# VHH binders against o75319: the designs that were tried, part 11

Target 1, 181 residues: o75319
Amino acid sequence: GNHIPERWKDYLPVGQRMPGTRFIAFKVPLQKSFEKKLAPEECFSPLDLFNKIREQNEELGLIIDLTYTQRYYKPEDLPETVPYLKIFTVGHQVPDDETIFKFKHAVNGFLKENKDNDKLIGVHCTHGLNRTGYLICRYLIDVEGVRPDDAIELFNRCRGHCLERQNYIEDLQNGPIRKNW

## First folded at step 4 (VHH)

Design b27 (framework vhh_4orz_3)
Fold by ESMFold2-Fast, scan of step 4:
Structure b27 (fold): chain B 181 residues (1-181), chain A 118 residues (1-118)
Amino acid sequence: as target 1 above (181 residues)
Amino acid sequence: EVQLVESGGGLVQAGGSLRLFCAASGFIFSSYDMAWLRQAPGKRREWVALITSGGSTDYADSVKDRFTISRDNAKNTVSLQMNSLKPEDTAIYFCAKEYYDSDLGDYWGQGTQVTVSS
């Protein structure tokens, strides 16, 4: 399917770097074939993503795509120099421990290989909000020892939108620390 | 105009089976991901199963290995085969279009009641 996802237009395309981390969150970019369904000011292609990151004086070193579909854009639509990682996640449900482990492993691997630069890890789901915010906050809580409320507040502020899914927020605040990294 | 009509619910004994159907109209069915959700008495709606436009499937842990979601694009239907039913499966079951990061999905049907007796 080539339809615009529900509520996609309601969200800011890209947030700001989360200070003290290498994370930046954004909503899913939509390849050129979607543009006939969008006004010019609503377009957010892979090219638009990289232009907006550059305008913030930042550089992407990795994209982690958390969507359950491959219909929005192809890895070949990204610059050859930026690695792309797909981790399939379903919306609405808290990601399982295997998914959390895959995310943590990818982040840790990137940080180890990129000690000599300040490149960012770009993370997105469909809206760049619930699954994206959950996994970034879960990483900060479990691996970096950040307090849950502080991680959530930092994500919300930098993304420009608050985590909406109550089950995700509750798991972050009250769930067990997953020592699976 | 867009319509989702669920059917196939009923009363069944624990360990039994039911097959739910969702008939879709008013949109290009083959282009959309489809999902089944349920709402038990006094609880919020929860996701049960997902099938993408490309045919990939996923399931909530509570129903994995017991339920199977399928679609028939020629008939504009999505189906849920429910085996080894438990009293905990008692709920109104809903068909939804584009179920991702929203609580309700894009388009909700009227629902079909499933009651599993102990």
Scores: ipSAE 0.020, ipTM 0.347, lowest interface PAE 5.7, mean pLDDT 87

Design b28 (framework vhh_4orz_3)
Fold by ESMFold2-Fast, scan of step 4:
Structure b28 (fold): chain B 181 residues (1-181), chain A 118 residues (1-118)
Amino acid sequence: as target 1 above (181 residues)
Amino acid sequence: EVQLVESGGGLVQAGGSLRLFCAASGFIFSSYDMAWLRQAPGKRREWVALITSGGSTDYADSVKDRFTISRDNAKNTVSLQMNSLKPEDTAIYFCAAEYYDSDLGDYWGQGTQVTVSS
């Protein structure tokens, strides 16, 4: 299926590195079969992703894919040198504690293995906004002790778009800290 | 407004079959991926089957050999043919328009109960 996700074109392809962290957020890349429905300037393939990261003088060391589908691109469309991790995360609802734990474990493992370089953790869902922003902010709050409003502001500024889901924002601001995950 | 109405659920013996239907309105049906999800008592909602706007299908491993999803764009309907039903298939079944991968709104109906007795 070559259906373009709703409002996918409304969002910038790639944000900027979040200063003080190893995170960079982006919307889902779309494999070549989707390009028939896109103008050249709208295309954002896996290749385009790596070109845009390189244009910022950054390098990806891990991609975490939070989409609840495999239809947009295949891991084999990515350079073999960049690890790919799939965490199936249902949209619309706040990610559950097991999903949060998987995300934190992957981030902590990457950082431990990459102490001697400055490679980035690329995180995306369909739009690179709600699930992506929630999990990155949840990590900053729970693991790094960042104040919720500061984490959200940092993500919004660097992504170039604000978190849209009120239930996600509410959980980040007022929900419990998952310290044992 | 988006509206999805499920039907076709009921009680069936293990090994039996049921066909579920979902009638959709309030959006351009042919432009949306349609999915079936289910929720058993005390468990989270899980994805069962997907049919894209282009007609490609995908299934959860637990149902891949037994369930078939299809759509009729002229009637704005998606259906799920369920064969070789097991007690473990007992759940409320929900129709969704991209809900499984959407951050952007509620795209499911009220659900239809399927009960499989052993």
Scores: ipSAE 0.173, ipTM 0.559, lowest interface PAE 2.1, mean pLDDT 88

Design b29 (framework vhh_4orz_3)
Fold by ESMFold2-Fast, scan of step 4:
Structure b29 (fold): chain B 181 residues (1-181), chain A 119 residues (1-119)
Amino acid sequence: as target 1 above (181 residues)
Amino acid sequence: EVQLVESGGGLVQAGGSLRLFCAASGFIFSSYDMAWLRQAPGKRREWVALITSGGSTDYADSVKDRFTISRDNAKNTVSLQMNSLKPEDTAIYFCAREGYYDSDLGDYWGQGTQVTVSS
C-alpha cells in the first residue's frame, strides 16, 4: 500500500536535538510518490528531512529506521555519506532485549567513530514517538545513567509530543535496567 | 469504521492443523498489507506472518515452513493455515491491518481467536 500512515499528519516532522546527547527524533519521511496525497505544507520527504536538520544547524551522521516496513522510502533516497541502519521493530509492544541490544550497539559504535565531530543520530519509527522515544530513553537510562523521568521529559520536550503508550512508559520507569552493550 | 473479526481457533493435539480466518470491513482491503500476530498468556504480542497488498509473504522463524498466510481480495479475507502445531503455538491469534504492526496507534480492534495445542 501507498497510503499515508494513519495519524502521520498529526505529528511534527522533526524534533529538536536532545541537549547533552547526539539524538534527534523525527517521523518517517515519505518518498516523492506519496506527495500526490499531501498538501505542500504536509510534505516530508528524505530531502525535506535533511533540509530541516540543516536549518537547525545540525548534521546527520546516522539514521536508525525502526519501522516494520520498507514502503515509505528507500535507503537510496538518503545521501550516500549518511549510514542507514534498519532495526525491524513491531509497534504496540516494548522492544525485546535483542532489539534493545542492537540499538545500543549501533549508538555506541557511532559515538566511538564520531568522537571528533558533532554529527547526530537520527532515530525514527512511523510517528517518531513511541518506539523511537522508548529506545532513545532506554539508552539514556541504561547507558548514560539518566533518571527515567528526566529521560522521558527530555524526549517529550525535544520531540514536541509526549510518549503515548503506557506500557512503554511503565517499562522505562519501573522495568529492569538492561546491561550496557 | 475498520473491523477485523478472527475465527477458526480451537483445541488441537500436537502435530495437528488449524486454519484461521479474518474477515475485514470498513476499508479498501486490497490496498493494505495484512498480518497475523499472537499473544500467549503473560507474554508480549509477537508477529507471526505477513502478506503484502501485492501478495508477497513473510514469516517469523518460529513458524516458517509450518504456517501459510493467504488472502482473498474478493471476499476481504486473510487466512492462516497452521500445520505441525506445537504446544508453543498456544496463544490468542490476532489479525492486523498494515499500520498496527508498523505503528503504535491505539488499541487493537478485534478480540482474536484462541488456539490451544495440547501435548
Scores: ipSAE 0.121, ipTM 0.454, lowest interface PAE 3.3, mean pLDDT 89

Design b3 (framework vhh_4orz_3)
Fold by ESMFold2-Fast, scan of step 4:
Structure b3 (fold): chain B 181 residues (1-181), chain A 118 residues (1-118)
Amino acid sequence: as target 1 above (181 residues)
Amino acid sequence: EVQLVESGGGLVQAGGSLRLFCAASGFIFSSYDMAWLRQAPGKRREWVALITSGGSTDYADSVKDRFTISRDNAKNTVSLQMNSLKPEDTAIYFCAREYYDTDLGDYWGQGTQVTVSS
């Protein structure tokens, strides 16, 4: 399948590191077979991802893929030196507690293992916006004690696009803190 | 109320063919991309085929050249023609209304069982 995800071209490929954290968000990279449907300046392959991260003087230490599909790229398209974690997350609905806890465990594990470096946790869904923004903000609120509006503002600013799903925003602002692991 | 109703599933021998139908109601059908998904026992639901509101199609590599998706906007119907069926195509097949940033759509039908014997 070579169908470009709806609205994928509307979003910046990679955001900026979120200051005070190890997070960087981006949209899903598309493997080489998609490039025939893209202008050269629109291409964003796994290789392009790593080039853009390096251009920001950053280095990825983990990729968390939140898409509920494997059709856009394969883990083998990534450098073997960068761990890849798949958390199948359906869009539209707020991620369930199991998904939230898997994300938190992965982030906490990475941070413990990478105390002596400044490598980033790269997080993406299809657009690097709603599921990605929700889980990053949920982590900052529940684990780091960041105020919901501050977490959302930080994500929006660094991603370069605002969270769009009102149910996700509502849950972040007014929903319960998920303290039990 | 969005409603999707699948039909056409059944038991066929390897190499056989089936045509699945999905009747849609409760939304402006012509404005939405439509998809077929499937779920085999013990596996995650996966995307099979897509048809856009403009009529463009796409297929999972596993079904390419064997399956054909089509739509009839006058009847609010999406169809999946399945040829050269293999035992590994055995699954419950779901019609889905595709929507931005869902990966699997935002509404699904009850599904229709397809069983392919060797």
Scores: ipSAE 0.514, ipTM 0.775, lowest interface PAE 1.6, mean pLDDT 92

Design b4 (framework vhh_4orz_3)
Fold by ESMFold2-Fast, scan of step 4:
Structure b4 (fold): chain B 181 residues (1-181), chain A 118 residues (1-118)
Amino acid sequence: as target 1 above (181 residues)
Amino acid sequence: EVQLVESGGGLVQAGGSLRLFCAASGFIFSSYDMAWLRQAPGKRREWVALITSGGSTDYADSVKDRFTISRDNAKNTVSLQMNSLKPEDTAIYFCAREYYDVDLGDYWGQGTQVTVSS
């Protein structure tokens, strides 16, 4: 398929590294077949992703893909040197506890194995906003003890766009802490 | 209440054809993009075809040139014409209403079974 996702062009391709963390958020890269429907400045391929991160003087050590589809790009479109992890999330509803646990486990494993470098965990859903922001903030709140409003503000500032889904924001601010997985 | 009801599934031999129908109610049908999804036993639900409110279409690579999605706004119906069917097309086929920031749409029908024998 080559249909551009709804509102995908409205969002910045890549945010900034979230200070004090290893996270960087971005929207889904689109493989070459989508480029016929995009102006040159709108293109954001897997190659473009890595170029933009290099331009920030950062390096990816892991990509976590939160989309429920493989229609936008394939793992084979990424450099062989960067691990890729798929965690299927649909959107709309708050991610379930199993999904939250999988995300936390992947992040903790990466951090344990990358103590001696500064490589980043890249996280994306379709827009790099709601599912992405929810899971990053959930990790910061539950694992790092960050105050919910501070986690949300940090994500919003670094992503360059504010979390939009009220049910996600409500869960982060007032929902239960997911611990003891 | 939003409702999507699929029909038209069945058993066919490889190389055969089927036409699926989806009857929609409870929303302004003409204002929404509509999709067909499928799910084989033990596999995740995957996107198959999309038709926008404006009539533009898109297809998964696995079905491109074999399947055709269409809509009839007067009847609130989405159809999927499936030609040159293969055993790997065997799945439950779901009609879905497309929605922003939801990869598989926000409402689905119960599905209709398609079985393709070799």
Scores: ipSAE 0.562, ipTM 0.796, lowest interface PAE 1.8, mean pLDDT 93

Design b5 (framework vhh_4orz_3)
Fold by ESMFold2-Fast, scan of step 4:
Structure b5 (fold): chain B 181 residues (1-181), chain A 118 residues (1-118)
Amino acid sequence: as target 1 above (181 residues)
Amino acid sequence: EVQLVESGGGLVQAGGSLRLFCAASGFIFSSYDMAWLRQAPGKRREWVALITSGGSTDYADSVKDRFTISRDNAKNTVSLQMNSLKPEDTAIYFCAREYYDLDLGDYWGQGTQVTVSS
């Protein structure tokens, strides 16, 4: 369907690269059928995503789609040269260990295969905020050994919006390290 | 306590019709967008139809022109009129309340089974 997700317009389309990492976060791109409900300046299609990444002098090497739906855009709407990975992630609750493991495995695999370039891992959910921020921060904490508050601050600054979901923040700050690698 | 209770499911022959109802309680119903989702055997849960607080509607391509979503704010009810039913419409149908950081809503009811025979 063509219904714009609640509050989708409230968020910046694309953040900036998180320094010291290969991550960049953004909100879900919306295919052309959604544009009848958007002003020109509000449009953010898959094409717009790649234009904005290029404007930052960056290049995507992988898109990880964390939405629990396929209604916003199709993989066929993306350039054939950019791999697409879908990890169906239910919102509201903290992602389960299986979801965390899938995310970590995908990131580690990309990094091993892309040692010879500087391409980015693009991560999005609907708003590019709660599920996206949680999984990126979880990776930085569990795999890279970043302090929780530092990971959260880095994500918030680079995304341009702060993680909103208190149970996610609490889990990142005080939850156990998931040793599922 | 947010509660969503679906009803109206059943067994119907291909080409037939069913009307599903969802009774909502525990929140200000008129302020929320409401949706119907379904889960077919072996498939992921997918959204089917949406009605905004303002009354605008949207539908998945697979059900467009066959299904109609409506709401009654005085009765805190959202309904789904399903016409020209096909065997592939067989699924458990869920009522959902939309939420800003969720694609399929923040609360689902228990669901109501719809079975379409050939």
Scores: ipSAE 0.032, ipTM 0.412, lowest interface PAE 5.1, mean pLDDT 88

Design b6 (framework vhh_4orz_3)
Fold by ESMFold2-Fast, scan of step 4:
Structure b6 (fold): chain B 181 residues (1-181), chain A 118 residues (1-118)
Amino acid sequence: as target 1 above (181 residues)
Amino acid sequence: EVQLVESGGGLVQAGGSLRLFCAASGFIFSSYDMAWLRQAPGKRREWVALITSGGSTDYADSVKDRFTISRDNAKNTVSLQMNSLKPEDTAIYFCAREYYDEDLGDYWGQGTQVTVSS
């Protein structure tokens, strides 16, 4: 359905770039058809996303969409110059190894192809929090060797909201390193 | 007025099968993703299965290959076929609309009790 996602208005549209990484997290942009249900200050379209990123003097080089639906916006609503990758993740459950592998592969491929620039990898789910935070932190822990608590603190600070799902936090802190290569 | 009514629960022996139904009304059923969730005694509610408006399905690891979610848009019904039932599948099963991300879903029914014995 085409209603505003629950609690979507409670979250900041876009976080800050995570220092020392190429990641920036945000909540799902909503296409024009949703704007009739939003006050002007609540609107966050694909265009608004790019404007807010530019406002921070950053540039997106890839968007990874972790939502399990295509109802929020279409890839064609994005600039053609920015690659878009859809990884369907349900939420609530810790993402499976296949999903973690797809995410890691996409990030590694982007970094290899963009070593001569400073473009960011934008990651979002519906709220830009739990699935988004889990996969970013999982990457930092498994690939970059960041300590779990440091990864979580960095994400929470830069997103402006703390990871809420206790099962996700527990898996990041005490779960196995995923060797999905 | 949105309504979801679960049915089909009951007592079944381990290794048996059971089919749950959720009758939906008050909205354009074919436009919404539908999910099944469950809550076992003393545990948090957990997501079990999802079927999108386009027909794509996904399952929790604990039920993958044993449960099948399906929908009948003409009858406004979502179903859950449960095979190879285990005692740990004992729970109240709930139907939900638009169950995504951090949210617990848009509309929850009253639930239907499933008890699995040896």
Scores: ipSAE 0.017, ipTM 0.312, lowest interface PAE 6.3, mean pLDDT 88

Design b7 (framework vhh_4orz_3)
Fold by ESMFold2-Fast, scan of step 4:
Order: C-alpha cells, then structure tokens, then sequence
Structure b7 (fold): chain B 181 residues (1-181), chain A 118 residues (1-118)
C-alpha cells in the first residue's frame, strides 16, 4: 500500500503544542514507500515528524496512534526512546467509552511518569483532526474541567484546522462526562 | 440510501481463483474511491485493495500481485479478481465506500465468505 489517504495533503503536518497541556496533534506520518507519490515539500515521514517537532523546540515522549490500520508507517520507524501506543479507532462514529478510557489512562500514566520533564504527548489519526481532536478535547473536558467550547477552540487554533465532524462536536458540547465504560 | 451488495464468494482449493463483485446504489458511484476489506476469524477487519474514482489502484502487501481490483462505472460495480489463493486468504470480504477520516470507509456491505482449503 502506497496510496496517499484522501485529503491528507489538505492538512498541516504538525500543529503547535496546546498551551497549558502536554498535547501536540499531527496527521499520520507516511513511510518512505509513499514518497514516490509526493513532492519533496509534501513529504511527512516519521523522521520528518521528529524534525518538525524539534523545529518548534519541543520533544516527543509518547505517540498515540488512533488509526485503524498499520499500513502508513511501522512502529519500528520511530526512535526506541519514544513509546508508541496503538488505540484502534475506526473514525466516523464517536469513539466508544472503552476507547475514551484507554486514551485517558495512557495520558494520565504519561503525565505521572514525566513530572520532571516537559516532553509532549503526540496524538494522531489519519488527518490529525476529528478522532485526534475529539479524544484530546474529551480529556480536557472530563479530566481537566475545561469548558467544551474552550477545549474545542484551543484544539482548533493549535492544530490550525477546525474539527469537521458535527457528531463529535455535538458530543463534546452536550454529551455526558465519561468516567467509566 | 447507500447500499453495497457483495457476491462471488465460495470455497476454492489453494492455488485457485475467485472473482468478487460489489453492486453499489444510492450515490454517485463514479465520484467515490472504492475499497475491499476482509476479516478472518478472530482478527480485525483489514484493508485489502483500493480503486480511486480516476482508476488508480493500491493493494495490501499480503495480496499484491495476486489480487486485481477494477470498476465499471456504467454498472456501478467494483470487482476483486483473486488469483493464487492461499488458506490465509480465508475471510469474509467486504465492499466499502472510501471516505476521508474513516479508515474502514463510511459504508460497507454485509460481506461474502471466501474459504480456501489446503
């Protein structure tokens, strides 16, 4: 598989760190086999990801991969020093409570283990937008007590693109706080 | 109402061939990328093949050079020609309409069973 995901080129590769948090969102990196279908300025490999994070004077401490596929890059393409966590999410539908809990648990565990550094939690789905934005905002609302509209605005500004999926936005604004599955 | 209906599955011996068909309705078929997915017993559903609205194709490494995806826009049909079948190709095969931000597409059919005996 070397087909570029639909609309993948429409999105900024990496957003900015969300101020007051340890989150940074980005679109899925594509391994070298995809580069034959990309102009040099469009390439965004796992190595390009780390270069762009470094350019922002930041450092990744964890990558959470929300895609329902392993075809875009392999965990082996990442530095051994950066933990990789796969949480399979299909997209389109709001992530279920079990998925939300797994995400929250991973974030809380990272934060407790990384109290003495400023390393970031990198989160991505295919476009780094809807599933990514939903789970980050869900964490901020449920765990950090951020108002839904403020969480969404912060994500949109820092990602450089607005959450597009109305069912996700509606769930964030009006859905219940998720404590258990 | 979007509908995708698969057919062509069956039992075949290793090394044999099968051709799967998917009849699509309820949308402008020629404007969408189409895919085939499969799910073996006890495994996650995985992507197998893609054909874009423009006719470009892509394949999972496990099926490359053995499977060929094609489409007929006049008939609203996408097909999967499966050659040199292996026991590990045994799965339910699903037709899917590709959609950005949905790794399994946004619509899929009920699936058609493919069983490859040794």
Amino acid sequence: as target 1 above (181 residues)
Amino acid sequence: EVQLVESGGGLVQAGGSLRLFCAASGFIFSSYDMAWLRQAPGKRREWVALITSGGSTDYADSVKDRFTISRDNAKNTVSLQMNSLKPEDTAIYFCAREYYDADLGDYWGQGTQVTVSS
Scores: ipSAE 0.599, ipTM 0.802, lowest interface PAE 1.5, mean pLDDT 93

Design b8 (framework vhh_4orz_3)
Fold by ESMFold2-Fast, scan of step 4:
Structure b8 (fold): chain B 181 residues (1-181), chain A 118 residues (1-118)
Amino acid sequence: as target 1 above (181 residues)
Amino acid sequence: EVQLVESGGGLVQAGGSLRLFCAASGFIFSSYDMAWLRQAPGKRREWVALITSGGSTDYADSVKDRFTISRDNAKNTVSLQMNSLKPEDTAIYFCAREYYDYDLGDYWGQGTQVTVSS
């Protein structure tokens, strides 16, 4: 499994913390076996992820992996002190209500258990953009009452890249609030 | 329109072999990476094999050394040769076109059933 995801090099490795939230978004880290296909400046391993977050004076308390594959890195490549949660999502469709519920439950649980610290929830899909942006924005809209356009703008600014998938944007702007989760 | 049509599935006994075919149309086939996915009853659809536009291949650990993916750009086909089949390989097999941000591809065929008896 050393095939680098299409367009993965086109995206910044890690965004900035989204102000007023505990979220930080990034593209999928690639384990050491991928590095022979990358220039040194293109490498973004699990170790590189934690180094870049530390450079921003931030600390991860949870990683939520939204990819539908397990080939990019192993949970064992992460520090034992940082919980890892896998939520399988496919890129061609808006996540279903069960997936949205799982994401909201994980975020709410983390926030409840981390009231006394400022640790971040790191969220990624393959590019850290469409699925990642959708679920973060969905949480902000449904749980925190943020206006859809404000949530999207905040994500785009902090990620450094704009949500690209029109079906995701349309659901965020005009879709129903999932109040049962 | 993009179309992917699988064929070659069937019933085989454990240890047997099958070759699956996928006929692609509606896009510039040679420019896309192609994949095979499978879905067993009650389980999530999972990636099985990938072949890039340049011809490089990759496989899921469960099928390494048993399955071989290949492509014929002149005929717009991708194939999966399955050897040493196990009951655990029983699934509907889907041909998929890989696309950025779509871990399981952006288009799938309807699938072809593979059943491996013990």
Scores: ipSAE 0.113, ipTM 0.483, lowest interface PAE 4.3, mean pLDDT 89

Design b9 (framework vhh_4orz_3)
Fold by ESMFold2-Fast, scan of step 4:
Structure b9 (fold): chain B 181 residues (1-181), chain A 118 residues (1-118)
Amino acid sequence: as target 1 above (181 residues)
Amino acid sequence: EVQLVESGGGLVQAGGSLRLFCAASGFIFSSYDMAWLRQAPGKRREWVALITSGGSTDYADSVKDRFTISRDNAKNTVSLQMNSLKPEDTAIYFCAREYYDNDLGDYWGQGTQVTVSS
């Protein structure tokens, strides 16, 4: 496939590290076959992702891919030294408890195994905004006790774009804390 | 209200061909990208083919050069021509309306069963 996702060009490729956390958010990288439809300044391949993170003096230790598709890039396009985790998440609907649990478990496992370094957890969906922002904020609220408005503000500022889906924002602000065993 | 209705599925032998149809209503069809998805038993629903409002097409690697997606804006129809069918193409095939921020589209029909025998 080489069709560019709708509105993908509207978003910054990579945000900034969220201070006080190990999270960094970005939009989906697009493999080489997509470059024929992109100007040089619009390209954002898996290689470009790692170059941009390095330019911020950061290092990825895990990529969590929240897309419900494998059409944009293959895990094999990533450096072999960086673990890749796929959590199939459909857009528009607030992620279910099972998805939230899987995300929390992956983050907690990474943090436990990476106490002695400062490597980041890279999280993306197609645009690196709604599903990505929801799950990162849900983690901060439920696990780290961050106030909902503070979590959302931190994500919006560091991503460079505000969460757009009102149902996601409403669930973060007013919804129940997801207690996972 | 948006409606998508698939047809054309059936039983076919490996190496054979089928043509699937999707009749759309309840929206300005010519303004939307349309897609075909499939779901095999015990597997996730996956994207197969896309046709944009402008007529450009894209395909999953597993079906490239075997499947052809097309549309008829006068009839509000999207079609999938499936050639050189393989047993692994056995699935329920869904017509979908593409939409921002959803990898599977925002509306789909009930699906049409395609069974490919060895």
Scores: ipSAE 0.361, ipTM 0.701, lowest interface PAE 2.3, mean pLDDT 91

Design c1 (framework vhh_4orz_3)
Fold by ESMFold2-Fast, scan of step 4:
Structure c1 (fold): chain B 181 residues (1-181), chain A 118 residues (1-118)
Amino acid sequence: as target 1 above (181 residues)
Amino acid sequence: EVQLVESGGGLVQAGGSLRLFCAASGFIFSSYDMAWLRQAPGKRREWVALIYSGGSTDYADSVKDRFTISRDNAKNTVSLQMNSLKPEDTAIYFCAREYYDSDLGDYWGQGTQVTVSS
């Protein structure tokens, strides 16, 4: 259905671009059928997402959807000009190595294809916080050599909310660097 | 600590019915949304039905009007009544506790096999 995800209203719809990167994080957009359960000020549709990004003078070049469901919106709800990539992640648990490698591959591919522009990679899970923050920070740490605490602080500041899951934070701070096997 | 135990699976002919049960323990059952998920051979685990802590329900399009989810907070159980079963419903069915950032639940049982023959 059309029931709002638990705590979804607690989070800002869209963060700010993470300076020095091509990343921007947001919570899951909700298709039109969900608007019956929302006040006008609470609505955040796929169209609202693109409007908010434009208001920041940014442009999306890729959306990476980390939710395990397509219940909240359909790829066809997005502009045809913006590629959409689904990487199924469950939540609660730290993403496995295969998922981490898929995310890294998608980001690296986008950056190679978009060297001549400044388009952003939009990343979201249900709340745009734990899975989203983990994978973005994991990329910054493993690929770009950013210190774990700096990556986490940058994400938290730009998202406007701090990573909440202790197992995700501990893996980022103390876990192994994931390399392609 | 958190434990979910499914039962009621089996083999049925197309058009038949089956009722699945889930016994929950180790948490305040009445405070959580509960779900049924399924995983067919070679497919990803998918959501089937959800019952909110307040009692309202939601269903995947593939099962609406055929399946009914219900809960008994006094007994810490959630059940799934499956009617008009199709071969495409063949899967392992999992009981799940829903949590705010899990999408498919944060705890699952071992699952119960449902096989629908043509």
Scores: ipSAE 0.225, ipTM 0.585, lowest interface PAE 2.8, mean pLDDT 90

Design c10 (framework vhh_4orz_3)
Fold by ESMFold2-Fast, scan of step 4:
Structure c10 (fold): chain B 181 residues (1-181), chain A 118 residues (1-118)
Amino acid sequence: as target 1 above (181 residues)
Amino acid sequence: EVQLVESGGGLVQAGGSLRLFCAASGFIFSSYDMAWLRQAPGKRREWVALITSGGSTYYADSVKDRFTISRDNAKNTVSLQMNSLKPEDTAIYFCAREYYDSDLGDYWGQGTQVTVSS
């Protein structure tokens, strides 16, 4: 069958909204074809994602998919009312400046278009942890002026798991601010 | 040591076909998912196709219905049959082994150049 991503079961499906922001992070939803390899309580489909967001009394206005594959689920599996944006990122390495700029542009555009509502920006990679946490924290640091350690703590607390990749953490703490250009 | 060696690339006219091969060694091939990735000039490396250890196949929308990935566990090979080639398929094609926290794999070969002329 379809293989479940390594360690995918180890992570909470959906974190909590990050207070003071419009961000919520989650692990990649898996389409129905993956369910044969999962117990019922382990399933996390696109429909399950929206159910869990609703259970928190939140609403998604945008999904940013940071995975480098389309094998996990299709945009067509999402409600037609929720925009989907793909930003291809390679795991393991710190995202490059072009990727950081694309992420910032998407977030800024969403916020301008959604001033009159409280809809969330949902961000995920495979585990909703390293690439996801890096780009959200990078946005908070570079655009919102949040201190690096505060951004990381906020993400870790709300995601329910700590950023694992030391190179990502080091770049957030000690790396240069990336200006939008 | 893990090694992946691609072959089968070349120059082909639009509408033509090529078959790429990847010979794997240094690991238990049958236990791993295998993928093909490509990188076009001036572009980011992108995923093309995946075959799981169990034989299930997945394709990027840009190549669906034109490309077919297959594997031979007895020979430790993964192959990509490319039909109805387009100039936009011009890229270096890489064979890759899947790994944690990555959608591109942990090992890949040197790649094989595919050039599609219009």
Scores: ipSAE 0.020, ipTM 0.317, lowest interface PAE 4.8, mean pLDDT 88

